# Ledger of designs, part 13: VHH binders against Sulfite reductase [NADPH] flavoprotein alpha-component (cysJ)

Target 1, 215 residues: Sulfite reductase [NADPH] flavoprotein alpha-component (cysJ), of Buchnera aphidicola subsp. Schizaphis graminum (q8k9d3r237to451)
Amino acid sequence: YKPAVATVLLNQKITGRNSTKDVHHIELDITNSNIVYTPGDALGVWYQNSSQLIKQILKLLSIRISDKVKVKDKIITIFEALKKNFELTTNTKHIIQKYTDVTQNKFLKKIISDNKKLNNYVKKTPLLKMIYDHPKKLSSQQLISILRPLKPRLYSISSSQSEMNDEVHITVGVVKKQISGTIHLGGSSSYLSQFLKIDDSVKIFVEEKSNFRLP
Below, E stands for the ipSAE of ESMFold2; O stands for the ipSAE of OpenDDE; V2 stands for 0.75 times the mean of E and O plus 0.25 times the DockQ between their complexes.

## First folded at step 6 (VHH)

Design n01 (framework vhh_7pa5_2; at its last look DockQ between E and O 0.57; V2 from the best seeds 0.00; counts 0 for: pae E 10.4 > 2)
Fold by ESMFold2-Fast, scan of step 6:
Structure n01 (fold): chain B 215 residues (1-215), chain A 121 residues (1-121)
Amino acid sequence: as target 1 above (215 residues)
Amino acid sequence: QVQLVESGGGMVQPGGSLRLSCAASGFTFSDYAMSWVRRAPGKGPEWVSTISGSGDSTSYADSVKGRFTISRDNAKNTLYLQMNSLKPEDTALYYCAKETYTPWGEGYFSWGQGTQVTVSS
């Protein structure tokens, strides 16, 4: 893939609704990106973790925000690594096993020794909750070794490059489950619809998908 | 059932002040961090400030730091936002918000109906 950096031109809630969904129209400036797309292609978007979530995790693990880690042969702060390189919301069996190993936590050792208990724990316990329930001082490099990499998400391209040569447009849907409002905060759709602002930069790539249509 | 009712919005000139209130019910208020989130016309929600359940810790968006103060009264189940030195850029619907995490790690804001703040000359 040929990743590029785009600048946000517009992030607008669509006034019309499809059932109970909140829908946002996002326009990105791809000038000087060498991005090329055709009708039916999808846009891959890299999202960033919340600074607040990162600070909560680092505090629970007694890690300084300025500590350095090595990621893909680059030395960066743990804060930047957690912001851009790692997934922080979802727990997995692999993460639980690694966290148990580095912390030597007695309760978690009992959980991982029993497949039924481990399956149940994964379903009920997000990463932040596990760390909150079982805090332990870790090095920044130990934390990085536990986490999984942040993966981009794919969105339908709604624009035509022949008409908008320096722009790509996407439509992002977020389900509002009740009239009073409950909005997802995790994942790329929440990042794009709720937190990405005009003049922000976002890392993107194009994935070719024939016969792909917007709902 | 979580209920959040905001009040205290209105029109004010640049440099003015407003105090927003949020009456919370349907959950144990002191056990949860509470946030203020705003939505300007045509934009998505923007986080403004958070206060811990005990009130001991607060955090603010860079755009409001030093001008806004979040506080709470746990005996009255009420959240406050004191807004000073208001700017036209602060014009938005302001929502009282409670963050909840799902078991699979997704964060949700439950929020009220909002209170309109308009800063104009």
Scores: ipSAE 0.000, ipTM 0.114, lowest interface PAE 16.3, mean pLDDT 77
Fold by OpenDDE, look of step 7:
Structure n01 (fold): chain B 215 residues (1-215), chain A 121 residues (1-121)
Amino acid sequence: as target 1 above (215 residues)
Amino acid sequence: QVQLVESGGGMVQPGGSLRLSCAASGFTFSDYAMSWVRRAPGKGPEWVSTISGSGDSTSYADSVKGRFTISRDNAKNTLYLQMNSLKPEDTALYYCAKETYTPWGEGYFSWGQGTQVTVSS
C-alpha cells in the first residue's frame, strides 16, 4: 500500500476517569490525500518509536545515536533507523536467538537451548528488558541485523467519509503491560495515544474490509 | 474475520427505553470483553460500557450509570445494551466494539456499522 500523509486534528481520551480502559479517539485530516474509505474499513498507520526508548536501547548497547547504518538503499543514522524502520517493543524467539549469537550471553544461551524456557522468556520479556538485563556493546549494524522491520498497524475506522469527506477517525486502545514493576506500552498504540500531537504528520493507508452477509 | 452487527436502535421519547443488540461472529465470543461506544452528532465518540468475557464484571460511564445495563449471551454470541430513562443527550450512533490483537501483541478495536438511537419529544 502506498501511504498518504495525514495531519492530526484531535487526539482525545474517550474513556471516563474511573475507567480501567485507556481509549483514544483520533481525528486525521486527509484533505491533501486521495484516501477513500467506508465504515468498517481499516486504517493502516505507520507509527514511530519513541526517542526515549531509542536512546535507552542505544545507551545500553553503547551505540552513538549518530552512527550510520544502511537501511534498504539509504544511509541514515541509527537513531533515524530505529525511529522509523524497526520494531523495538515486542520480543521474539528469533530476536532472542540473534541477540544471543551476537552477545554470546551465557544466560541467554541456556534459555534458547530449552524450548520451555524460551517460550516463557519470550512471553515475559520485552526487547528493552532483555537488553537491560543483558547489555552488550554492539555496532549499529549488529543491532539492525537483530531487529524486525517495523510494520504498520491496522485500526478500525470509526467515521463515515460521506459525513466528513476530509477526515478519518480511529479509536485506539492503549496497550499496557506490567512487567517486573514497570509499565510497558505497545509501540503503535503508545505512539498514537501519547506521542502523536495535534498538527503532527502521520503516514496512513486504507485497507478495505469484506462485509459479505448471507441473505 | 470478526463481524459485529448492531441492531435495536430507533426513535423514542425522553424517558423511554431501548434495547440494543450486537451479533458477533468470527471469533470465540466468550473469550473477549465487549464494549459499547457512541458518537453523538458533532461530537467525538464516547465510551459507554464494558462487560467481561464471562459477563461477571461490568463498567459504565458516569453519564449512563444507573440507566444503562450491559449484558451478554455467550451461547448466542450476542451483546446487549438495555437503555432506560433515555435523554436527548443520549442521541447517538451506538457501536459494538471488540478489542483485537495482532500476533505480536498490538491491540486495536473492531466494531460494526452502528445503530442509531434518537431521543426526541
Scores: ipSAE 0.015, ipTM 0.276, lowest interface PAE 7.4, mean pLDDT 88
Fold by ESMFold2, look of step 7:
Structure n01 (fold): chain B 215 residues (1-215), chain A 121 residues (1-121)
Amino acid sequence: as target 1 above (215 residues)
Amino acid sequence: QVQLVESGGGMVQPGGSLRLSCAASGFTFSDYAMSWVRRAPGKGPEWVSTISGSGDSTSYADSVKGRFTISRDNAKNTLYLQMNSLKPEDTALYYCAKETYTPWGEGYFSWGQGTQVTVSS
C-alpha cells in the first residue's frame, strides 16, 4: 500500500443525546492523493498514542519521559518513540513472554508455562493492565524491545467514490475503559474522535476488500 | 469475514411503512450490538437506532421515536427496522452497522452496502 496524507473536513458525533454510545463520522479530503477505493474497502489510519497513556506506562515502569532510545537507527526520547512508533494497548503472547523474561514476575511465569492459561490471559489482559498489575523498573530500551511497532487501524469505508470522488468517510466508536479507577481511552478511536480537528492532517492508506478481515 | 446485507428498501408514499432487514454472517451475531444509520442526499450520516446483542435494550434518535422499531432475531441472524408513518425526510440510504469494541482495543464499524428508502408522493 502507499501512505497518503488526508485533511479532516468533518468530525461529527452521530449518536443521539440519549445514546450510551459515542460514535463519530469523519470525512477526509483526499484531493491530489491518487487514492481510489470501492465499497467494501477499508481505510487504514496511523494514529498517535495519547500523552496520558504514555505517562501512565512510563510511571509504572519508572522510566523518565526524557530518556533516550534507539528506533530504526534514530535516537529519540522514549516519549516520542511511544507516541508514534509503538502499540500501547494490544497485548500478545510474545509481548507477555518478553515482559515476563525482563521482569522475572512469578505470577506471569506460571501463566506462560501453561498454554491454556496464556491463551486466556491474552484475551482478557491488555498491555496497560498487565503493566499495572505487575509493575517493574525497566530501561527505555528494554521497554522498546518488548513492544510491537504501531499498526494502523482499519475502518470500514462508509462512502462511495462515485458519489464523493475527493473524499473518504469512516465511522469510529469511542472506546473508554476503566482500569483501577482510572478511565483509559482506546488509542486509535480516541485519536480519531477526540483529538482530530477540522483541517488536521491524517496519515492513511486504502486496504482493498480481499485483504480486509474484521475481528 | 463479516458480511451485512440490507434489504427491504424501496419507494413508498408518505404515511406508508417499510420493514428493513439485515442478514448477518461471519460472526457470532448475538454477541454484538447492532445499529441502523442513514444518510440523506447532501447530508452527513445520522444514527437511527441501536439494539443490544441480547435484544433487551434499544435506543432511538429523537427524529424516529414512536415511528421506528428496531428488533433482532438471533436465531436467524437478522436485524430489522420497522418503519411506520414515513415522511419525505426519511428518504435516505439505510445502513446496517456492527459496532465492535474490543475489551481493550480499538473500536470500529462494519457496514453493509445499504438499502435505499425513498418516500415521495
Scores: ipSAE 0.000, ipTM 0.318, lowest interface PAE 10.4, mean pLDDT 80
ESMFold2 (binder alone), look of step 7: mean pLDDT 83; pTM 0.821

Design n02 (framework vhh_7pa5_2)
Fold by ESMFold2-Fast, scan of step 6:
Structure n02 (fold): chain B 215 residues (1-215), chain A 121 residues (1-121)
Amino acid sequence: as target 1 above (215 residues)
Amino acid sequence: QVQLVESGGGMVQPGGSLRLSCAASGFTFSDYAMSWVRRAPGKGPEWVSTISGSGDSTSYADSVKGRFTISRDNAKNTLYLQMNSLKPEDTALYYCAKETLTDWGEGYFSWGQGTQVTVSS
């Protein structure tokens, strides 16, 4: 990647949209970034997890916000690690299996022993909900051993550099699910739509269209 | 890789008609709802219309209802927007859009490069 830092110029909810679909148009200032793109290229965006989500997870697992962990041979707080280094919204079969192993949870052991039950569970149960339903005291190191590394997310570029030399534009749909009375937000989509403000900085790169793999 | 290519834009007089097309590839077209979104010069984006994957459900912005018709041909992987009774305020770049939702993690629109519609005498 050739990472650059962009400044937010506009973050606007698309007018006329159904209220059940929250869609945002985001314009980023790329002046002095050396970024070059063509329409249809993708913009990679590094996002951060919300402080609220991090605090909820740490509380359920009885982990102190100031506990330290080792990430890529650096010692940082668990809070900073969860904010910048790990994905916290998506549940996977692998995460469910790891969480079951470290917690020794009897209910989850029954789920992972049956492939049909596991497939159904992962579709219905985001990471926060699994932890909420089956809390267990963990060390900070145990927690990060379960989680996936946070990776930048790709968004299709909607602007043309010939018209907007100093800007790149993307459109983001916000992911929200209400499960058992709790709103579960997408990681990258919620960061871009709800938390990223005008004049904020965001780390980006361009992925050329020719480099995309088929789904 | 998702690809969306819009076409059919141009210049028309007020009261005229245009039909926009969007050729889609890189995904199972019939499984996804598709939308048209437009952006007028110097203004923010405005949602225009959405059609369900099966084509049996449609919705429209109040500003275009009764004048525009969204449709799709799933055998040809093509989305259409029939625009009738065009007004100067319909002048905009029109984008074909597909929403991609991942489980609990991410939502984003994949959209094309747009096609310019200019309504002027």
Scores: ipSAE 0.000, ipTM 0.255, lowest interface PAE 14.3, mean pLDDT 80

Design n03 (framework vhh_7pa5_2)
Fold by ESMFold2-Fast, scan of step 6:
Structure n03 (fold): chain B 215 residues (1-215), chain A 121 residues (1-121)
Amino acid sequence: as target 1 above (215 residues)
Amino acid sequence: QVQLVESGGGMVQPGGSLRLSCAASGFTFSDYAMSWVRRAPGKGPEWVSTISGSGDSTSYADSVKGRFTISRDNAKNTLYLQMNSLKPEDTALYYCAKETYSEWGEGYFSWGQGTQVTVSS
């Protein structure tokens, strides 16, 4: 895919809907991007993790916000790495196994030794909750070794390039889940609805309709 | 894939009426609530009205209550918006919309190309 940087022209909550989800309409300026799309194509959007979530994780693991890590070809702070390069909201069996190995946590060792317990745990326990329940002092390098890369999210394009040549429009619903008495927000939907402001830059690409599947 | 095709827009004098239609395909129409959303010049999208899949429940934005009526014909897979007592501020591109959810739980709307309504003296 060909990544481009777009500027936010509009980010507006659609008001008065009878819905359990907040819905936002987002319009992006693609002038000089060489982006071409047709109705029905999907827009891939790179999101960033919230500073609050990053600070919570680092505090629980006793990692300094300014600690350095190597990501791809660059040496950056752990804070910047977690903001832009790693997924922090979803837990997986692989992450649980790696976290157990690094922490040597006795409770988690019992979970991973039983396939039914592991399946139940991964369904009900987001990453932050696992770390909160079982904190351990880690190095920044140990932390990034257990995380998976942040991947863009796909959204259906609602605009037509023949009418809005230099713009691409998407509509985003905010995802919220109640897990163990705590509200957990989706990474991409929270970024797009709450944090992305007019004149902000966002990294995007177009996925052609023939390749797009509802995730 | 979801396909929505709006029609019925045009130019009308203040106080006039228009009826918009939306032909839907690619999903079981009667199982989904449908909405009309509009975009006025210089503004973002404004929700106008929603109707339940069965047609038994409707809701309207305060700006259009008493003037607009949403309805549907499930046998024809068609959504309608009857617009009466039109005002210049009703000038907008009107979209037929269906809310869709991905397997990750990310919500988004499927929209058509829209139909232009212009209210001018």
Scores: ipSAE 0.000, ipTM 0.183, lowest interface PAE 15.1, mean pLDDT 79

Design n04 (framework vhh_7pa5_2)
Fold by ESMFold2-Fast, scan of step 6:
Structure n04 (fold): chain B 215 residues (1-215), chain A 121 residues (1-121)
Amino acid sequence: as target 1 above (215 residues)
Amino acid sequence: QVQLVESGGGMVQPGGSLRLSCAASGFTFSDYAMSWVRRAPGKGPEWVSTISGSGDSTSYADSVKGRFTISRDNAKNTLYLQMNSLKPEDTALYYCAKEVYDAWGEGYFSWGQGTQVTVSS
């Protein structure tokens, strides 16, 4: 569906001062968005990658932040493309194979030649870790050819439109994975919990679930 | 799909008591920590309490500590909040909340429709 733009009204940590969990309640203003939702619907949220993560990846690959790339028939900077158009946290077998091909890395060639090693590697190695362990100078166009498009994430709607006509509310748990002594954060959950502030804009849509519609 | 249904709210005078219940379905209840969250009129949501999946550890907001008790019955898939010594500032919609993970591994909370608690003299 066509995304709408919502404004952040509230972003609040709600799991408690004595909890190890990091959970945020987020309230979005949907005034004039034409957004309609019913109980059981999910909210799709478009997120942005952190500037720090982007700069780390670009530095490891010797890419200048101002380099230009073509995305969706537009010429934009690699920084803008990585911020809004590509997923940067999750690794996949396809990404590993593409990265191996463009880098010609001997270690990764051994990994992709064995299905069991590849399965184990993808489970244990987020994208940043693979790039950190095996850096190589790439062009900006080579980089985006490896990456997958950024897709919105789905969150359960916790509000009722009959009570909150101009608002939609979601709750987001921060995803953290500890691999080789390093904490790796989820893209969407990190964006929503740490970086999205009051008055910021976020792109959203409603995904309707058929089993929650009245006959 | 996670389903949470809160009940037990109502109107009480200051110093009164209420017990809230939350009926959970659609997941293995005992594997997940559960929380109570409230929203007062004109204010944002406030975390109230959390209980571990096994029920052996609990935590409370400073504003309710010593007055509220969270508990669970894993055999009945039910979460409870016993509220004693209620104050006017406890007036709010109370929500039962459970964390959920999507296919990408991204976390979020699922919570119910809430139950209204009104404390007034």
Scores: ipSAE 0.000, ipTM 0.205, lowest interface PAE 14.7, mean pLDDT 78

Design n05 (framework vhh_7pa5_2)
Fold by ESMFold2-Fast, scan of step 6:
Structure n05 (fold): chain B 215 residues (1-215), chain A 121 residues (1-121)
Amino acid sequence: as target 1 above (215 residues)
Amino acid sequence: QVQLVESGGGMVQPGGSLRLSCAASGFTFSDYAMSWVRRAPGKGPEWVSTISGSGDSTSYADSVKGRFTISRDNAKNTLYLQMNSLKPEDTALYYCAKETITEWGEGYFVWGQGTQVTVSS
C-alpha cells in the first residue's frame, strides 16, 4: 500500500440527540497525495494510543515511562513504543496466555485451562482490565513481548472522488463497553472521534474493495 | 464483502412520498442495527433513523419523526425508508448504513453509495 498524509477538514458528530450511538463523519484533505479511490474502497488509518492509557498500563506494571526497549532496529522509550508500535485496547486468547505465562498468575492459569472460561473472559475483559485485576511487576521488554503490533484500521469510504476530487470521507462509530462503572473505548475509533482535530495530520492509505477486510 | 445498494430516490413535489430500499449482502443482516443517514447539498451528514436487528425498536431524528418510517425485511436482506409529507428540506443524498460493533475493539459504519431525493416544486 502507499501511505499518504492527509489533513483533517471536518470531524462532526452525526448521531441524533436521543441516540445511544456515537458516530462521527470525518473529511480528509488528500490534495497532492496522488490517492485514487472508487466507491466501495476502504481507507486505512494509522492511529496512536492514548497517553492516558499508556500511563495507566505502565503504572500497574511498575514500569518507568522512560525505560528503554528495542523495537525493530531502534532503541526507544517504552512510552514511544506503546504510543506508535503496539496495540493496547484489544485482548485476545494469545495475549491472555502470554500474560499468564509471564506473571504466573494462579487465577489466569485456571482461566486458560478451561476453553469455556477463556472464551467468556476474553469477551468481557479488555487488556487494561486484565492488568488492573492482576497487576505484576514486569520489565518493559516483557511487556512488549506480550503485545501485538499496531496495525492500521480500515474504514469504509463514504465519498465519491468524482464529486469530492480532493477529499476522502469516512464514518466512524465509537464502541463503548461499561464494566463495573468504567467505560472502555476502542483505540482507532477513539483516536478518530475524540482526539483528531481540524488541521491535524493523519497517515492513510486506500485499500481497493477486492481486498477489503473488516477489522 | 459487505455491500449496501440504495434505490428508490427521485424527484417529487412537496407533500409527496417516496420509499427508499437498501439491498444488503455479505453479512448476517438480522444481527445488525441499520440506519439511514442523509447529506443535503452544501451540508454535513445528518442521522435520520435507526432500526434494531430484530426490527423491534426504531428511533428517528426530530426533523422526520411522524413523517418517515424505517422498516426491514430480514428474509430479503432489505432495509426500507418510507418517506411521507416530503419537504424541500428533505432534499439530500440518502445513505444506508450498517452498524458494526466489536466487543472490545473498534466501531465503524459501512455506507452504501446513496440514492438522491429531490423535493421541488
Scores: ipSAE 0.000, ipTM 0.235, lowest interface PAE 13.6, mean pLDDT 79

Design n06 (framework vhh_7pa5_2)
Fold by ESMFold2-Fast, scan of step 6:
Structure n06 (fold): chain B 215 residues (1-215), chain A 121 residues (1-121)
Amino acid sequence: as target 1 above (215 residues)
Amino acid sequence: QVQLVESGGGMVQPGGSLRLSCAASGFTFSDYAMSWVRRAPGKGPEWVSTISGSGDSTSYADSVKGRFTISRDNAKNTLYLQMNSLKPEDTALYYCAKDTYSPWGEGYFSWGQGTQVTVSS
């Protein structure tokens, strides 16, 4: 794919007549880009993690915001790495296993030893909640070893290039989960709906959709 | 319900020391991480330090590292902050905070009335 930088033209909350869900219509300026799309294509969007979320994680793990890490042959601060390079909202069985190994946490060792408990735990426990419930002093390298790379998210394109040559439009549903009385926001959907403003720049690409079957 | 009562603030000159205390009640103290947060006049809250429920892990804001020490006495349900080498920039109302799970601010932690620290020459 061919990545490009687009400028935000519009970011409007739209709610259906009787809907209680947050839905946003976002219009992006692709003037002077090499972006070409057809109906059925998806728009990939790179997002950034919340500074508040990053600070909470670093605080719980006793990591200095200024600590340095190596990412793709560049030395940057752990804060910048977590902002742009790593996924911080989703927990997985693999992450739980790695966190258990690094922390040697007794409770989590019991969880990972029982497949039914592990399946239940991963469904109910976002990454931040696991770290909050079981904090441990880690190095920045230990933290990075646990996390997954931040991947762009795909959204269905709602515009037609034959009608809007210099724009691409997407509709984003805001992901909110209630777990143990606490609201958990999705990374990409919260970035696009709450933090991305008019005239901001966002990195994008077009992914051509095809109806291939899985092997 | 959760109650937190801070004490130990006062007026000191630059380079001085103070020890803050927080008496906690209404929850199982040893099960929760505890934090100190401060608010300077006209500013938002700034996180200062956190200690794990067991006391085996601590963390500090870069502005206070090497000068402040957080500790706790789980038998007495009390949190402490030892503040050394105080600077005028440390002038603030200091709050004891019980961390609750919340990534988005509201409900993140509960705090008490605060104790005023004034560092002036």
Scores: ipSAE 0.000, ipTM 0.111, lowest interface PAE 16.6, mean pLDDT 77

